# Designs tried in a protein design chat: VHH binders against Putative lipid kinase MamU (mamU). Part 12

Target 1, 297 residues: Putative lipid kinase MamU (mamU), of Paramagnetospirillum magneticum (q2w8p4)
Amino acid sequence: MRIAAIINERAGTVACLSPPVVAARLSAIWTSLGHQAHVTLAEGKDMGRAIRKACRDPAVHAVIIGGGDGSLSRSLKHVVGSGKSLGVLPLGTMNYVARQFGVPFDLDRAAVALADAVPTPTDLGRVNDRFFLIRACLGAFPEFIRSRDEARRKGGSFLDGALAGLTGLARGHRLIEAELIGPDVQARIATSFFMVSNNMCRDSDPFQLERERMDGATLGVYIGQGAGPFSLMDLGLQVAMGRWASNEALIRGSLPWLEIRTRQRKPLVSIDGEVEKMEAPFRFDILPGVLPMLVPK

## First folded at step 5 (VHH)

Design s35 (from b0 with G97D; framework vhh_podentamig1)
Fold by ESMFold2-Fast, scan of step 5:
Structure s35 (fold): chain B 297 residues (1-297), chain A 120 residues (1-120)
Amino acid sequence: as target 1 above (297 residues)
Amino acid sequence: EVQLVESGGGLVQPGRSLTLSCAASGFTFSFYAYGWYRQAPGKQRELVAAIWGGDTYYADSVKGRFTISRDNAKNSIYLQMNSLRPEDTALYYCAADTYFSLDSYEFDYWGQGTQVTVSS
């Protein structure tokens, strides 16, 4: 197999270990396993150009991205449709994608595992023109997670963490007013957040970032109910439709597409951990099996 | 910013040898791809040789006569040109990129060039 590995030389692990040493180590490992590997160190705009060129190279079978979740997410526009397999080296802070696909965090073990991996068809989410591998969020969901985790870290129970998260959302947070349009839904809602995941989170729990599978051909939609005059239950969305379920804190849905029309024209959107402004409306789609991921056995 | 400076060009008689050197600065030298291009008057620019990772490429017109090499300690790329012919007369450019694709022969960083003239 011919491997093109593009490594963000400013990633913390790479910078601390000397970028030349990391690249030489990776090259040696893959060569010793019988692969032809070219390791590129890059930063900024050079990283995007290197990824684009690797995806256009007919000799390349696999493209491996070394960096954080943001670098990997930004690579998707080049990798989708290229015919190449995508691998991830966990060189960032959170490394949600590497964790989801069972990539070891140790550099040597990760390199070996990726070389032994068989390309596995994987679904992608899309919001407007942006792909996501894990999730996209609207509203105060990141602040909720931060507040919850801080309370639990200080010795609170799970319930204490959840309550702290909800309290944190109330402080300085505005409700999102939106219209939802989907295969079996048309509703108006006011909520603290929307989370749209690539496939359903394990146990249908958005706070479990792991998915049971990445080939289920569905978006997982999670909506906070918040305090306010509106909820999906009040607007006639029913559990009997087979796609939706609710409790006091969350409304959950499984569907192939959803359009969210926010009252705010350019809200903040989090895509695989990257926060940016996007122009409403937001069209979400699941794209079944479009990405061959290098998933360690 | 990436900077490439060629040297070693000049006038030589047919059958002789020349070594071109390219001094590189402003980046992590050992992981860039490098190439030598040439352009003769009235002709299109041609990729002569390239080196990236453990791989090398040579144009059919120079296979067996030219050798590309690199010295990571000196941040330099070399083109050893043996058995020179009048047809090798051209302006020779050193080029570099973070990634090299043989499919399109693209490089994004270029030197100013060094002239090689092989007398008839």
Scores: ipSAE 0.021, ipTM 0.512, lowest interface PAE 7.4, mean pLDDT 79

Design s45 (framework vhh_vobarilizumab_d1)
Fold by ESMFold2-Fast, scan of step 5:
Structure s45 (fold): chain B 297 residues (1-297), chain A 121 residues (1-121)
Amino acid sequence: as target 1 above (297 residues)
Amino acid sequence: EVQLVESGGGLVQPGGSLRLSCAASGFTFSFYAMAWYRQAPGKGRELVAGIWSGGDTYYADSVKGRFTISRDNAKNTLYLQMNSLRPEDTAVYYCAAGTYFSLDSYEFDYWGQGTLVTVSS
C-alpha cells in the first residue's frame, strides 16, 4: 500500500535520536516490505495540516501517526470519512492507543506490524466536536495530568511528574457538580471524577488500559465516589434495573450516549491524555465502526 | 545476540583516505538501517552517515562529497569510505544498528565498541 506517515519531531524518542534517522529508518522498513511510504516530520501545530493533506491525497491508502499530546485524537476529524486507514506509532510517553491495538513498543517491530495489518472497523467516542480513541475524563484525572505536565515542564523527570500528579490527587480536589442525562437516567451528582471510555474497560475497571473489544458500540461510563448534594435515589433506581452498577468506590454504566452538564462553564477535560478546557454541556456519543484502524494480528 | 565489530581505523595524514568496516551478527542485517556516528574528544556524539535497507543514504553536511557509506548484505558488513580527511575528522567512529527503539529509549540499543581515526601530521 501507499503509506503517509506524519511524525511529531518533538516526540522524546524522535528528538533525542535524530528525526532524519527515524524517518529514514521507517521509510526503509516499509520499502523493504514492498510498500511506498512518504514520511513527514512536523511539529505540533503543523501536524494537523500534514495529516489533512495526507487524508485528501487519493493515492494514499493508510495514514500513520507518530506523536503525543493528543495529536492523534485531534487528527481524527480529518481521518474519519476520508477512506484512509489509521495506524499509530508508539512515540509518546504513555502510548495508550498503541497498547490498546497491540502495536509493539519497539519502533521497528511497530512499523512492520502496521504494514502487515488489515484495516479493522473501530468505534470512536465523541465529546462535543472532539473524537477520542481511548477515553475522556472530567475532574481529578485531568488535574492529575495537568499537575504531572506542569512538574515536568519545570524540569522534573517522568517520575517527578508522576509524583506531582499523585500529590495533587492526594490533596483532594473540589467536587464536580453536574447533571447527568442519558438513556433512562437523569440525576444530579457531586463527584471527584467522570471517565467516559470508548467501549467498556477490561474487567469493568477504569484503571485497566486494555479493552476486550473496540467494536462493542458502547460508551463505558465511570463515576467516582463523592460527597455533596448527590442524588443517590436516582442512581439507585438505575442500579436496581441493571443499567448501572456500583461497588464500594465506583459507579459504572454502559450507554450509547450521555450528556454531562457541569456547574462550571469551562472545566478541564482530558481527551486521550491531552488536557484542555472545554465548554459545558458535554455530549458523549459512541460512533460504531467509523474508523478503519491498522490493528496488528 | 546482536554484535557489531568495527575495524579499519588508524593514523592518517591530512588529505589521506581510510575505509572503515563494521561486521554485524545476531540480527537480519539486510532488513535494518545502519549508521556511522563519531565522537571527538570534548564533543558530543554526531551522526556521520546512514544507509537504509533500500539503499538510500544520508550524509552530514560536514562530510558530503568526501565520505561514502555502503553495505554488503550478503556479508552482513557496513562500510565507510573516507576521502580527503581533515584534522577535524579525528574521532572515535561507531557503527550503529537502529533495530530497536524500545519505550523510554533515547539512543540506539546496538552499538559497536568504536574505532579510532586520527588525522594528524
Scores: ipSAE 0.000, ipTM 0.111, lowest interface PAE 19.0, mean pLDDT 75

Design s46 (framework vhh_vobarilizumab_d1)
Fold by ESMFold2-Fast, scan of step 5:
Structure s46 (fold): chain B 297 residues (1-297), chain A 121 residues (1-121)
Amino acid sequence: as target 1 above (297 residues)
Amino acid sequence: EVQLVESGGGLVQPGGSLRLSCAASGFTFSFYAMAWYRQAPGKGRELVAGIWGSGDTYYADSVKGRFTISRDNAKNTLYLQMNSLRPEDTAVYYCAAGTYFSLDSYEFDYWGQGTLVTVSS
């Protein structure tokens, strides 16, 4: 196949290895496996331009993004509908998407695995005009990520970032007060944790890194309860109907779509690990099979 | 073929210092999380320090402030600078490399053979 790879040259891993050396190594690996590859190094706004160009090139079969989860997530608007397969090289810090799809973290092994991968139809989650491969979160989790990232930007370690995030949650707990509307559900909630997953998480645990499938045509909805004052309200009937399951800590649901109307006009939202402000209301849905992912094995 | 080869172990007095090195070959070193584990006589293997490809670090509470983990990606080498050594630091120290590294679990794919550190008068 003909591969267009766009590599974020500002990614820490690439910067340490020399971006031109990484590009040459990737080209050599893919060429040795019988593929034609063009590797582009880019940063910032040039990433979007390079990705869009590759997606519009009729000769290209696969687009491989080398960077963090944020770069990959932002590529989705260009790749969806392009007819191209999408692959990820794990060049970021957390690499949740690479972990989800079983991409090896060694660069050489990742390059080989992606070249040998068969494109697999993959569902995408959507919130308003944004796509997500893994999840979108409201409430305390985005504040945790923000505090963690801020501490790390100031030169803290991974542990320092995690501790700063936990400290931020403890000091300024934010409750989401909202109305939920979905199939057979209409409820008001007050919760510190709200997550919408692309498909259900393994063992219905929102803290797992993996899903059992990415083609189930469902959103996984996870709502914290019992953690603070004015917790989840009037969801009992919907739980009794079998769409939702609950324990003392968490309400879980499998839905094809959901709308959430937050009291706050423009709350903080995390999308595939990237934090931004988005304007309410939030409309979630699932787009079945729209993205052929390069999944190893 | 992946290899991790530790060196720098030896006998030191309490309060002394040692620098351990781990020479890596057979994989793209900079993309792997690297760690130092130790196993004291009669005890299980425990994590001492870890470092991601990004340069982020983790330290066990027992060594925090005394030990410093670092890496040289150009030389494919991992280091552990051990200061203010105590008798309870006596152990075989192992270098480890893995594709997944988190605070709640550590799954390392490759291990070195170990280097002995003895802290004794």
Scores: ipSAE 0.000, ipTM 0.122, lowest interface PAE 18.8, mean pLDDT 76

Design s47 (framework vhh_gocatamig_d2)
Fold by ESMFold2-Fast, scan of step 5:
Structure s47 (fold): chain B 297 residues (1-297), chain A 121 residues (1-121)
Amino acid sequence: as target 1 above (297 residues)
Amino acid sequence: EVQLVESGGGLVQPGGSLTLSCAASGFTFSFYALAWYRQAPGKKRELVAGIWSGGDTYYMDSVKGRFTISRDNAKNSVYLQMNSLRAEDTAVYYCAAGTYFSLDSYEFDYWGQGTLVTVSS
């Protein structure tokens, strides 16, 4: 097949290695396996343009994106509906997507595995106009990531970034006040942790990295108990409790969609590990089977 | 400042046991995934075992059934119990912590100084 690979040259792995050397190595691997491969190095807005070009090229069968989870997430709007299969090279910090789909972390093994992978229909989450493969969060996590990123952007070490994040988390404990609307749920909530996962997490534990499957056609909704979730309930029937479960730490639910109306107009939202400001209200949807992912066997 | 301090390394006979400990300070321990890496002279650093914030564990194939990783959030500590030690387990062992429940081989937020484990007759 014809492979178009777009590599974020600012990604830590690529920046540490010579970007042209990485590109040449990937091209050589795929060519040696009988594929026609074109590798593009890009950064910033050039990433989006390169991905759009690959997705619009009728000769391309697969698009492989090398970068962090955030780069991959931002690229989904170009890949969805393109007819192309999507592969991910684990070149970022967390690599949640690569881990979820069993992509080897060794670059050479990842390249080989993706070339031999079978396209597998995969669900996507969507919040407003943004797609996500793993999760979107409100609350303590976005604030922690923001504080860490700010410290790192000022040329701080990893320790400096982590300390800034910890300081933000310790001082924060900021409550999200919102109205939550779902198919059979309407409630007012105040919580320090709100997460929407693409499909349910294994054992319904949002603090684990893995989902049981990526084709279950459901969002997993997780709400922190410590800050009084549903404490300002404008309650309909607790009919959803048949779909919801709770323990000391979390209320969890399985929903095809939900809307959340935060008191703050533009709160911080974490999407696949990337923090950004988004304008409320937030509409979440599950999109079943819309993305053929290159999943190593 | 954030610190990871390893202890428990030393010289042990083949077939023996050793427990490594890593004491953490300066961060919200319960949110972090923790891992043990090792590096022998002239070899690449490799992931030996990991434990996520939710308690799930990972083990390298060559140590499965011999090593056990555990954590104690009240003591801000992670442990590696090593049984049936072999000469090839000889290495400097490092404690590492990653943010948001992920261990990434390309980047970690915190690393310890390392502790030497020598398995010899």
Scores: ipSAE 0.000, ipTM 0.122, lowest interface PAE 18.6, mean pLDDT 75

Design s48 (framework vhh_gocatamig_d2)
Fold by ESMFold2-Fast, scan of step 5:
Structure s48 (fold): chain B 297 residues (1-297), chain A 121 residues (1-121)
Amino acid sequence: as target 1 above (297 residues)
Amino acid sequence: EVQLVESGGGLVQPGGSLTLSCAASGFTFSFYALAWYRQAPGKKRELVAGIWGSGDTYYMDSVKGRFTISRDNAKNSVYLQMNSLRAEDTAVYYCAAGTYFSLDSYEFDYWGQGTLVTVSS
């Protein structure tokens, strides 16, 4: 394969190892395994230009992104529809995507594993105009991530980041009032969180990072039940049909699309671990098989 | 409250074996990556081994083939089996847990208090 790799030179792992040394090592590994590789080092804001250029290059077969989940998530608008396979090097903080696809976190092992990886059709989630590989969240989870990231960005210590995250989670206990519209469903609810997963989480546990599969053509929807007035009357038949299920702690659903209309016009939304404000309403869709991912084995 | 409690440290002769255990509470264990760090006298803290929820593992070069990290999600525990111990393995060993995993120690959200391993005749 002809590989274009774009590496965030400010990623923590890369900063420890010297960016030029990392680039040279990656290039040497891929070349020794029979690939033609071009490795580009970039700052966060220049990564978009480098990724876009690689996606438009007819000679390139695969684009490998070295950085955090945020860099990878933001790359999806360039990669989707480009005809290129996408690979991830786990050089960021969360590395949810690398974990889901079984990419080793050791740099050398990751490079070797990606070299002969099979391009595998993978589903993407979409919320409005943003793609996600793992999940999008409203409520408690976005507040936790935002508070943690703000503390760290202001030069706080590891402990400051952890404390801020926990404090943000406690503060984020306000209810989200929303209307849900989906296949054969329309309901009004109040809850502390929504989580929309690309495919169903393993064991139907919204805190699991592993999905059972990434080609199931479904969103996994998880809604907190312990957070205020909640009526299942409008969902009764859909639950009976197996589309929705409930237990003591949450409601879960498997659906190809969902629209969430929040009372708050511009709430915080977490997309693959990155927090941003998005304007309601939120239209979620599953996009089956649109992204060939480089999956080891 | 998230807590990590290490055990299994002690005095062992060169060439001997020791198993460290770390018991975790206060979180969904299978969600987290777990790691063992060590700090030798007069040296900085270093990452020894790590294991993710996927089962993927990492080992630093000097312990590859001698140490094995494993996890038991049903028991909320992570283990470090240490074989062929050397004097240079003498250190305080720390258990760490996080939703992140990298070679940088600041990626971990929670730390244990540490357990001392002494390799000496």
Scores: ipSAE 0.000, ipTM 0.123, lowest interface PAE 18.0, mean pLDDT 75

Design s49 (framework vhh_7yz9_2)
Fold by ESMFold2-Fast, scan of step 5:
Structure s49 (fold): chain B 297 residues (1-297), chain A 121 residues (1-121)
Amino acid sequence: as target 1 above (297 residues)
Amino acid sequence: QWQLVESGGGLVQAGGSLRLSCTASGFTFSFYAMGWYRQTAGNEREWVAFIWSGGDTYYADSVKGRFTISRDNAKNTVYLQMNSLKPEDTAVYYCAAGTYFSLDSYEFDYWGQGTPVTVSS
């Protein structure tokens, strides 16, 4: 097949290696396996342009992105509906997507595995007109990321960024007041933590992020709770029906869709790690099988 | 009030060993991925080792086979065992903790103050 690979030259793993050497090695591996490969090194806004160009090229069969989870997420608007398969090289810090799909962390093994991979239909989450592969969040964490990024954009050090993030989290810890509407449920909530994941996180633990499957046709919903207002939620019937579970820390649910009407008209939302203001109400949907992922097997 | 405190640095001869420790306070340690970075004079911080909340470990090519990262969630502590030290390992070593949001952003949210390691030839 014809492979277009776009590599973030500032990615964590690439910083330990020479970007041109990485590009040459990948091209050599794929070419030796009988594929036509074009490897592009890029950074910043040029990543998006390169990905969009590859997705619009009728000759391209697969788009492989070398970078972190955020680079993959930003590619979804171009890949969905393009007819291309999406692959990931684990060149970022955590590489959640690569880990989820069993991509080896060794670069040579990853390149070989992706070239031999069969495109596998994978579900996507959607909030309004935005896709997400991993999760979307409301609450204190979007404010934390924003405060940290602002400090670093002003030329702060890593320590300055971390301190600004901690300060922002402490100062911006406000409750999300919202009405939830889903299949057979309507509830009013007040929470400092709200997450919607693409499929259920493993052990229903939003902090692990790994999933048993990405084709379960469900959203995972995670709502932080403490003493007080959560005892007034209309989730008793849904819990009894097996859709929701709770403990002292979290309320957890599995739904094909939900709508959230926040009291704040334009809250901060984190979508696969990217923070932006979005206008309420928010409609979440699972889109079964719409993304052909290159899954090694 | 969130804090990462490193210890265990010092002066060591080439071929020797050191064990660095980093103790976290003020947040739920078991939810965080932990990493070690190092910085030499005139250079940017370099990633050394990383341990996921579930225990999986990853190493920079320059330290593979020589360094081992581990964690003890009961003690809120992450360790870096450094063996077969070389003069080029001389640096200030930093402990870092990442929330799942910072992991998407390719960086860590919490950093320690650093602990110096000097390897004599």
Scores: ipSAE 0.000, ipTM 0.135, lowest interface PAE 17.4, mean pLDDT 75

Design s50 (framework vhh_7yz9_2)
Fold by ESMFold2-Fast, scan of step 5:
Structure s50 (fold): chain B 297 residues (1-297), chain A 121 residues (1-121)
Amino acid sequence: as target 1 above (297 residues)
Amino acid sequence: QWQLVESGGGLVQAGGSLRLSCTASGFTFSFYAMGWYRQTAGNEREWVAFIWGGDSTYYADSVKGRFTISRDNAKNTVYLQMNSLKPEDTAVYYCAAGTYFSLDSYEFDYWGQGTPVTVSS
C-alpha cells in the first residue's frame, strides 16, 4: 500500500531525538516490507497542512500520525470521510490511543505492526466540532493536566508534574455545575469528575482507559460522586429508572448522545489528553464505524 | 523476564574518566531505547543520555561533549563513557530501558538499581 506518515517534530520524544533519523528509519522499514512510504516531518501549522494533503491524495491508502495523543486527535477532522485508514506511532508521553489499539511502543516494532495491520471500522466520539478517539473530560482532570504540563514545560520531572497537577487542583475551579440532557435523562450535577468515553470502559473503571470494543455505538458517561451533598440527587433518580449504574466512586451510563450545559461559559475541557477552553453548551455524539483504524493483529 | 544489571560506579578525581555499563536480559535489546539518568540527594532524577534502535544518541546539554553513550547489541550492554568529570556530576546513575523515548525518568518501563559516582576535587 501507499503510506503517508506525518511526524510531529515538536512531540516531546521526537524533539529530543533527531527527527531526520526517525523519518529515515521509518521509511526504510516500510520500504523493506514492500510498501511505498512518504515520511513528512512537520510542526504546528505545517502538520495540519501535511495531513490534509495526504488525506486528499487519491494514491494514498493509509495515513500514519507520529506524535502524542493530541496530534492524533487533531488529525481526525482531516481523516474522517477521506477514505484513508489511520495509524498511530507512539511518540508522545502517555500514548493512550496506541495502548488501546495494541500498537507496540517500540518505534521499530510499531512501524512493522502498522504495515501488517488490517483496517478496522472504529467509532468516534464528538463534542461540538471536535472528534475524540478515547475520551473527553470536564472538572478536575483537565486542570490537573494543564498544571502538570506547565511544570513539565519548565523543565520539571514526572514527579514535579504530578505535584504541580495536585497544587493546580487546589488553585483551580474543580467543581463542574451542570445540567445534563440525554435521550432518557435530565439531571443537575455538581462534580469534580465528568468523563465521556468513546464506548464503555472495561470493568467499569474509566481510569484503566481500556474498552471492551470500539464499535459498540455508544458513549460511556462517568460522573464522580465526590461533589456536594445534593449534587447528584436528580441523577440518582434517573439511575434508578434507566440505563445508569452507580457505586461508591462513580455513576456510569451508556447513551448515544448527551448535552451538558455548564454554569461556567468556557470551562477547561480535556480531549484525548489535550486541554483547551471550550464554550458551553456541549453536545456529545457517538459516530459509529466512521474511522478505519490500523489495528495490529 | 526483563532485567538490567549496572556496574562501573565509584570514586574518581575531577578531570578523570569513568565508564558505566548496563547489561540487559529478557528482551530483544536492539529494538529498545536505553538511557542513563542521575539523581542527587533530595532532588528528582534528571536525564543524562539515551540511545535507541539504529544506534542514534542524544545528550543533555550539561554533559554534551563530555559523555558518550554506546551499545553492544551482541552483548546486550549499554555504556556511558564519562570524560572530563566535574564535582557537579556526583550522583547515583540509573540505567533505564523502555519504548517511550521520554526525558521523564518515570516513563521508562524498566530501571536498574543505580550505581553511585563520586567526583572529588
Scores: ipSAE 0.000, ipTM 0.116, lowest interface PAE 20.1, mean pLDDT 75

Design s51 (framework vhh_vobarilizumab_d1)
Fold by ESMFold2-Fast, scan of step 5:
Structure s51 (fold): chain B 297 residues (1-297), chain A 121 residues (1-121)
Amino acid sequence: as target 1 above (297 residues)
Amino acid sequence: EVQLVESGGGLVQPGGSLRLSCAASGFTFSFYAMAWYRQAPGKGRELVAGITWGGDTYYADSVKGRFTISRDNAKNTLYLQMNSLRPEDTAVYYCAAGTYFSLDSYEFDYWGQGTLVTVSS
C-alpha cells in the first residue's frame, strides 16, 4: 500500500533520536516490507497542512501520524471522509491512543505492525465541530492541564508542571454549573468534573484510559459528585500520579448524544489532552464506524 | 459516605395508609433517579415506583392509582404515599438511587437497608 507518514519532529522520542534518523528508519522498514512510503517531518501548524495534503492525495491508502495524542486528535478533521486509513506511532509522552489500539511502543515493531494491519471501523466522538478519539472534559481536569503546560513552557520539569497544575486547581477552584439534555433526560448539575468518553471506559472507570471497545456506538458520560477544593485536589492527584482507580462518587451514563449548556459562556475544554476555550452550548455525538484505524492483529 | 435511610414502615390493616420516607446523603440527590422497590417473603425484588430528577413518575400496574411517589430536592428526601393497602403489599420496601442516563434499564447503584410494611389479613 502507499503510506504517507507525518512525524512531529518536536516529539520527545523523535528529538532524542534525531528526526532525520527516525524518518530514514521508518522509510527503510516500510520499503523493506514492500510498501511505498513517504515520510514527512513537520512541526506545529505545518502538521495540519502536511496531513491535509496526504488525505487529499488519491495515491495514498494510509496516513500514519507520529506524535502525541493532540497531534493525532487534530488530524481527525482531515482524515474523516478522506477514504484513508489512520495509523498512530507512539512518539509522544503518554501515547493513550496507541495503548488503546494495542500498537507496540517499540518504534520498529510499531512500524511493522501498522504496515501489516487491516483497516478496522472505529467510532469517533464529536463535540460541536471538533472530533475526539479518547475524551472531552470540562472542569478541574482542563485547568490542571493548562497550568501544567504553562509551567512546562517556562522550562519546568515534568514534576514542576504537575505541581503547577495542582496549585492552579487549589487557587482557581470553580464549579461547572450546567443543564444536561439527552435522549429522554434533562438534568441540572453543579460539579467539579465532567467527562465525555468515546465509548465506555473499561470497568466504567473514567480514570482508566483504556476503553472497553471503540465500536460500541456510545458516548460514556462521567460526572463528579460532592464538589469541593479538597475533592478537586484529590481528583487531580489521582490523575497526576497515574493511579487509574475507580471513584465511586462519579455518576456514569451511556448515551448516543448529549447537549450541555454551561452557565459560563466560554469555559476551558480539554479535547484528547489539549486545552482550549470553547463557546457553549456543547453538543456531543457518537459517530459509529467513521474512522478506519490501522489496528495490529 | 453514601446513605439512604428509610422510615415510616409498620403494621396496618387492609384499606389503611402509610407514608414512607427516604433520607439521602453523600451524593448529589437532585441529579439521581429515585425509586421504591419491594421484596415479599420468598419472592424477587420488584420496582414499585420511580421518579426522575424532573419529577416524571412511573408506577407498577399493581399500585397505580393507590401509591404516589414524590421528592423534595431541598431536603434530599424521597416519599411514597401508600393508600388502600392490601395484604399483597406486605413486603420490605427499599429506597434506591441510580444514574438517569441508562434509559433502557435504570441502573440503581445505591440502596437503603429497607423498611418492613405488614398489611394484616
Scores: ipSAE 0.000, ipTM 0.107, lowest interface PAE 19.5, mean pLDDT 76

Design s52 (framework vhh_5c3l_4)
Fold by ESMFold2-Fast, scan of step 5:
Order: C-alpha cells, then sequence, then structure tokens
Structure s52 (fold): chain B 297 residues (1-297), chain A 122 residues (1-122)
C-alpha cells in the first residue's frame, strides 16, 4: 500500500532520537516490507496541514500519525470521510489510543505491525463538532488535566504535573448541574463528572481505559458521585428498566446518543486527554464504523 | 484547500484602534472554534481570544480583556478582532487560527493563517 506518515518531531521519542533518523528508519522498514512510504516531519502548528494534505492525496491508502493522543485526536476531522485508513505510532507519553488498538510501543515493532494490519471499521464518538476515539469528560477530569498541563508548562516534572493535577482536582472540583436528554431519559442532575466513552469500557469501569470492542455502535456514559436526590429518581427508574446500571458512586449507561445541558455555558471539556472550552449544550453521538483503523492482528 | 487570510494590520499610535479580519475557506467554518493568536518579537505564541462555532461565549487573555472584542460572521466565513486602546505591548504578528486545543504541554492549531503585522508606536 501507499503510506503517508506524519510524525510530530516534538514528540519525546522522536526528539530524543533525532527526527530525521526516525523518519529514515520508518521509511526503510516500510519500504523493505513492500510498501511505498512517504514520511513527513512536522511540529504542532503544522501537523493539521500535513495530515489534511495526506488525506486529500489520491495516491495514499493509509495515513499513519506519529505522536501523542492529542495529535491523533486532532487528525480525526481530516481522516473521517477521506477514504484512508488510519494508523497510530505510539510516540507520546500516555498513548491510550495505541494501547486500545494493540499497537506495540516499541517503534520498530509498531511500524512492522501497522504494515501487516488490515483496515478494521471502527466507531467514533462525537461531541458537537469534535470527534473522539476514546472519551470525552466534563467535571473532575478536565480540571485534573488542566492543572497537570499548567504545572508542566511551568517546567515541572511528570510528578509535579501529577501532584498539580491532584490539587487542582481537589480545590477546583465543583458539582456540575446539568439536564440529561437521551433515549428514554430526561433528568436534571448534580454530579462530580460525566465521562462519555466511545463504546463501553472493559468491565463497565471508566477507570479501566481499554474497551473490549470499538464497533459496538454505542456510547458508554458514566456519571459520578454527587448526584442530587430528585434528579436521580428519573435515573433510578431507567436503571430499573435495564437502560442504566449503578454500583456504589457510579451510574453507567449504554446509549446511541445523549445531550448534556450544563448550567455553565462554556465549561472545560477533556477530549482524548486534551482540554478545551466548549459551549453547552453538548450533543454526543456514536458514529458506527466510520473510521477504518489499522489494527495489528 | 483550507485557507485563512488575515487583513487589517498596520501601524497605529498608542491609544488607537484597529480591526482585523480573517477570511476562511475550504472547511465548514461554523463547526470550528476560531482564535486570534499573536507572537511578539522574541516571545512565544499567545492565544489572545477565541470564539466557538455558534458565535456564543468568548475567551480573552487577561492582557487584552476589556480592550479587544472577537466576533464572527458564519454566513460570510469571516472572523474579526476589534482592538481598542492599543498599547506598545500589543505589537506582534497576529494569526487567525482554526481548532485551538490544549495539548499535554502546548497549544496547537488545525490551521493558521500567514499572519498580519500590528505595530503600536508613535
Amino acid sequence: as target 1 above (297 residues)
Amino acid sequence: QVQLQESGGGLVQPGGSLRLSCAASGFTFSFYAMSWVRQAPGKGLEVVSDIWGSGGDTYYADSVKGRFTISRDNAKNTLYLQMNSLKPEDTAVYYCAAGTYFSLDSYEFDYRGPGTQVTVSS
């Protein structure tokens, strides 16, 4: 196949090894396996342009993004509808997406695995005008990510970022007041967080990052501690009807769409690990099979 | 081809006003959050203001709050920045950007224009 790879040269793995050396190595691996590969190095501000160019090239069959989860997430708007398959090289810190799809974290093994992969139809989540591969969160998690990022921007270490995230979570934590509208549910609640997952998390546990499948055509909705007594009556009825499940401090639901109307008009939202402000209301949809992913198997 | 083209920059005296415009094409403008981002000589990139796709709630950096106003016309695919009470510290290249994100360690953009120079000096 013809492969266009766009590599974030600021990614820690790439920067450490020299970006041109990494690009040459990847190109050599794919070429030796019988593929035609073009590797492009780019920095944050130029990543989107390079990805869009690759997605519009009629000669390209597969686009491989080398970077962190943020680079991958930002690529989705260009890849969806392009007719190209998407692969990910785990060059970031967390690499949640690469982990979800079973991509080896060793660079050479990842390159080989992606070359042998076949396109697998994969669902995407969507919140308003943004796609997500893993999840979108409101409340406690966006505050954690923001505090962590601020600490790191001030030159802190990973541990400094984690500590800042925890202190941000503790001090910045407020209940989210929201109206939920979805299939067979309309409720007003006050909660510590919402997490909307692309498909259900393994064991229906939002703190377990892996999903069993990415083609189940459902959103996994997780609502945290702090829900008000009257608003939970409607959700309690839905739980009794089998649409929602609860265990201790967590309410879980599987549904094809959900609208969340927060009292705050422009809260922080975390999308695949990246934090941004988004305007309420938040319409979540599952988009079945719209992304052909290169899944190693 | 996605294109973002800024206009309206130039030389202005302290206390003066300028209005920047950004003409966008090649993407569904109303689906994208739009930003004005600037880079002063010898400094890093600063997000000045943003506005979401619907034209609702806006953000302003503390350095410009109360002086700058961001707006958009989705029917014309155009983003605006009204800059009042300009200060020498506002001297920078101003970029129109689409899709501003908080990455782990940096701000990133899907698209950014070539920039327009704003110089505040007597």
Scores: ipSAE 0.000, ipTM 0.125, lowest interface PAE 18.4, mean pLDDT 76

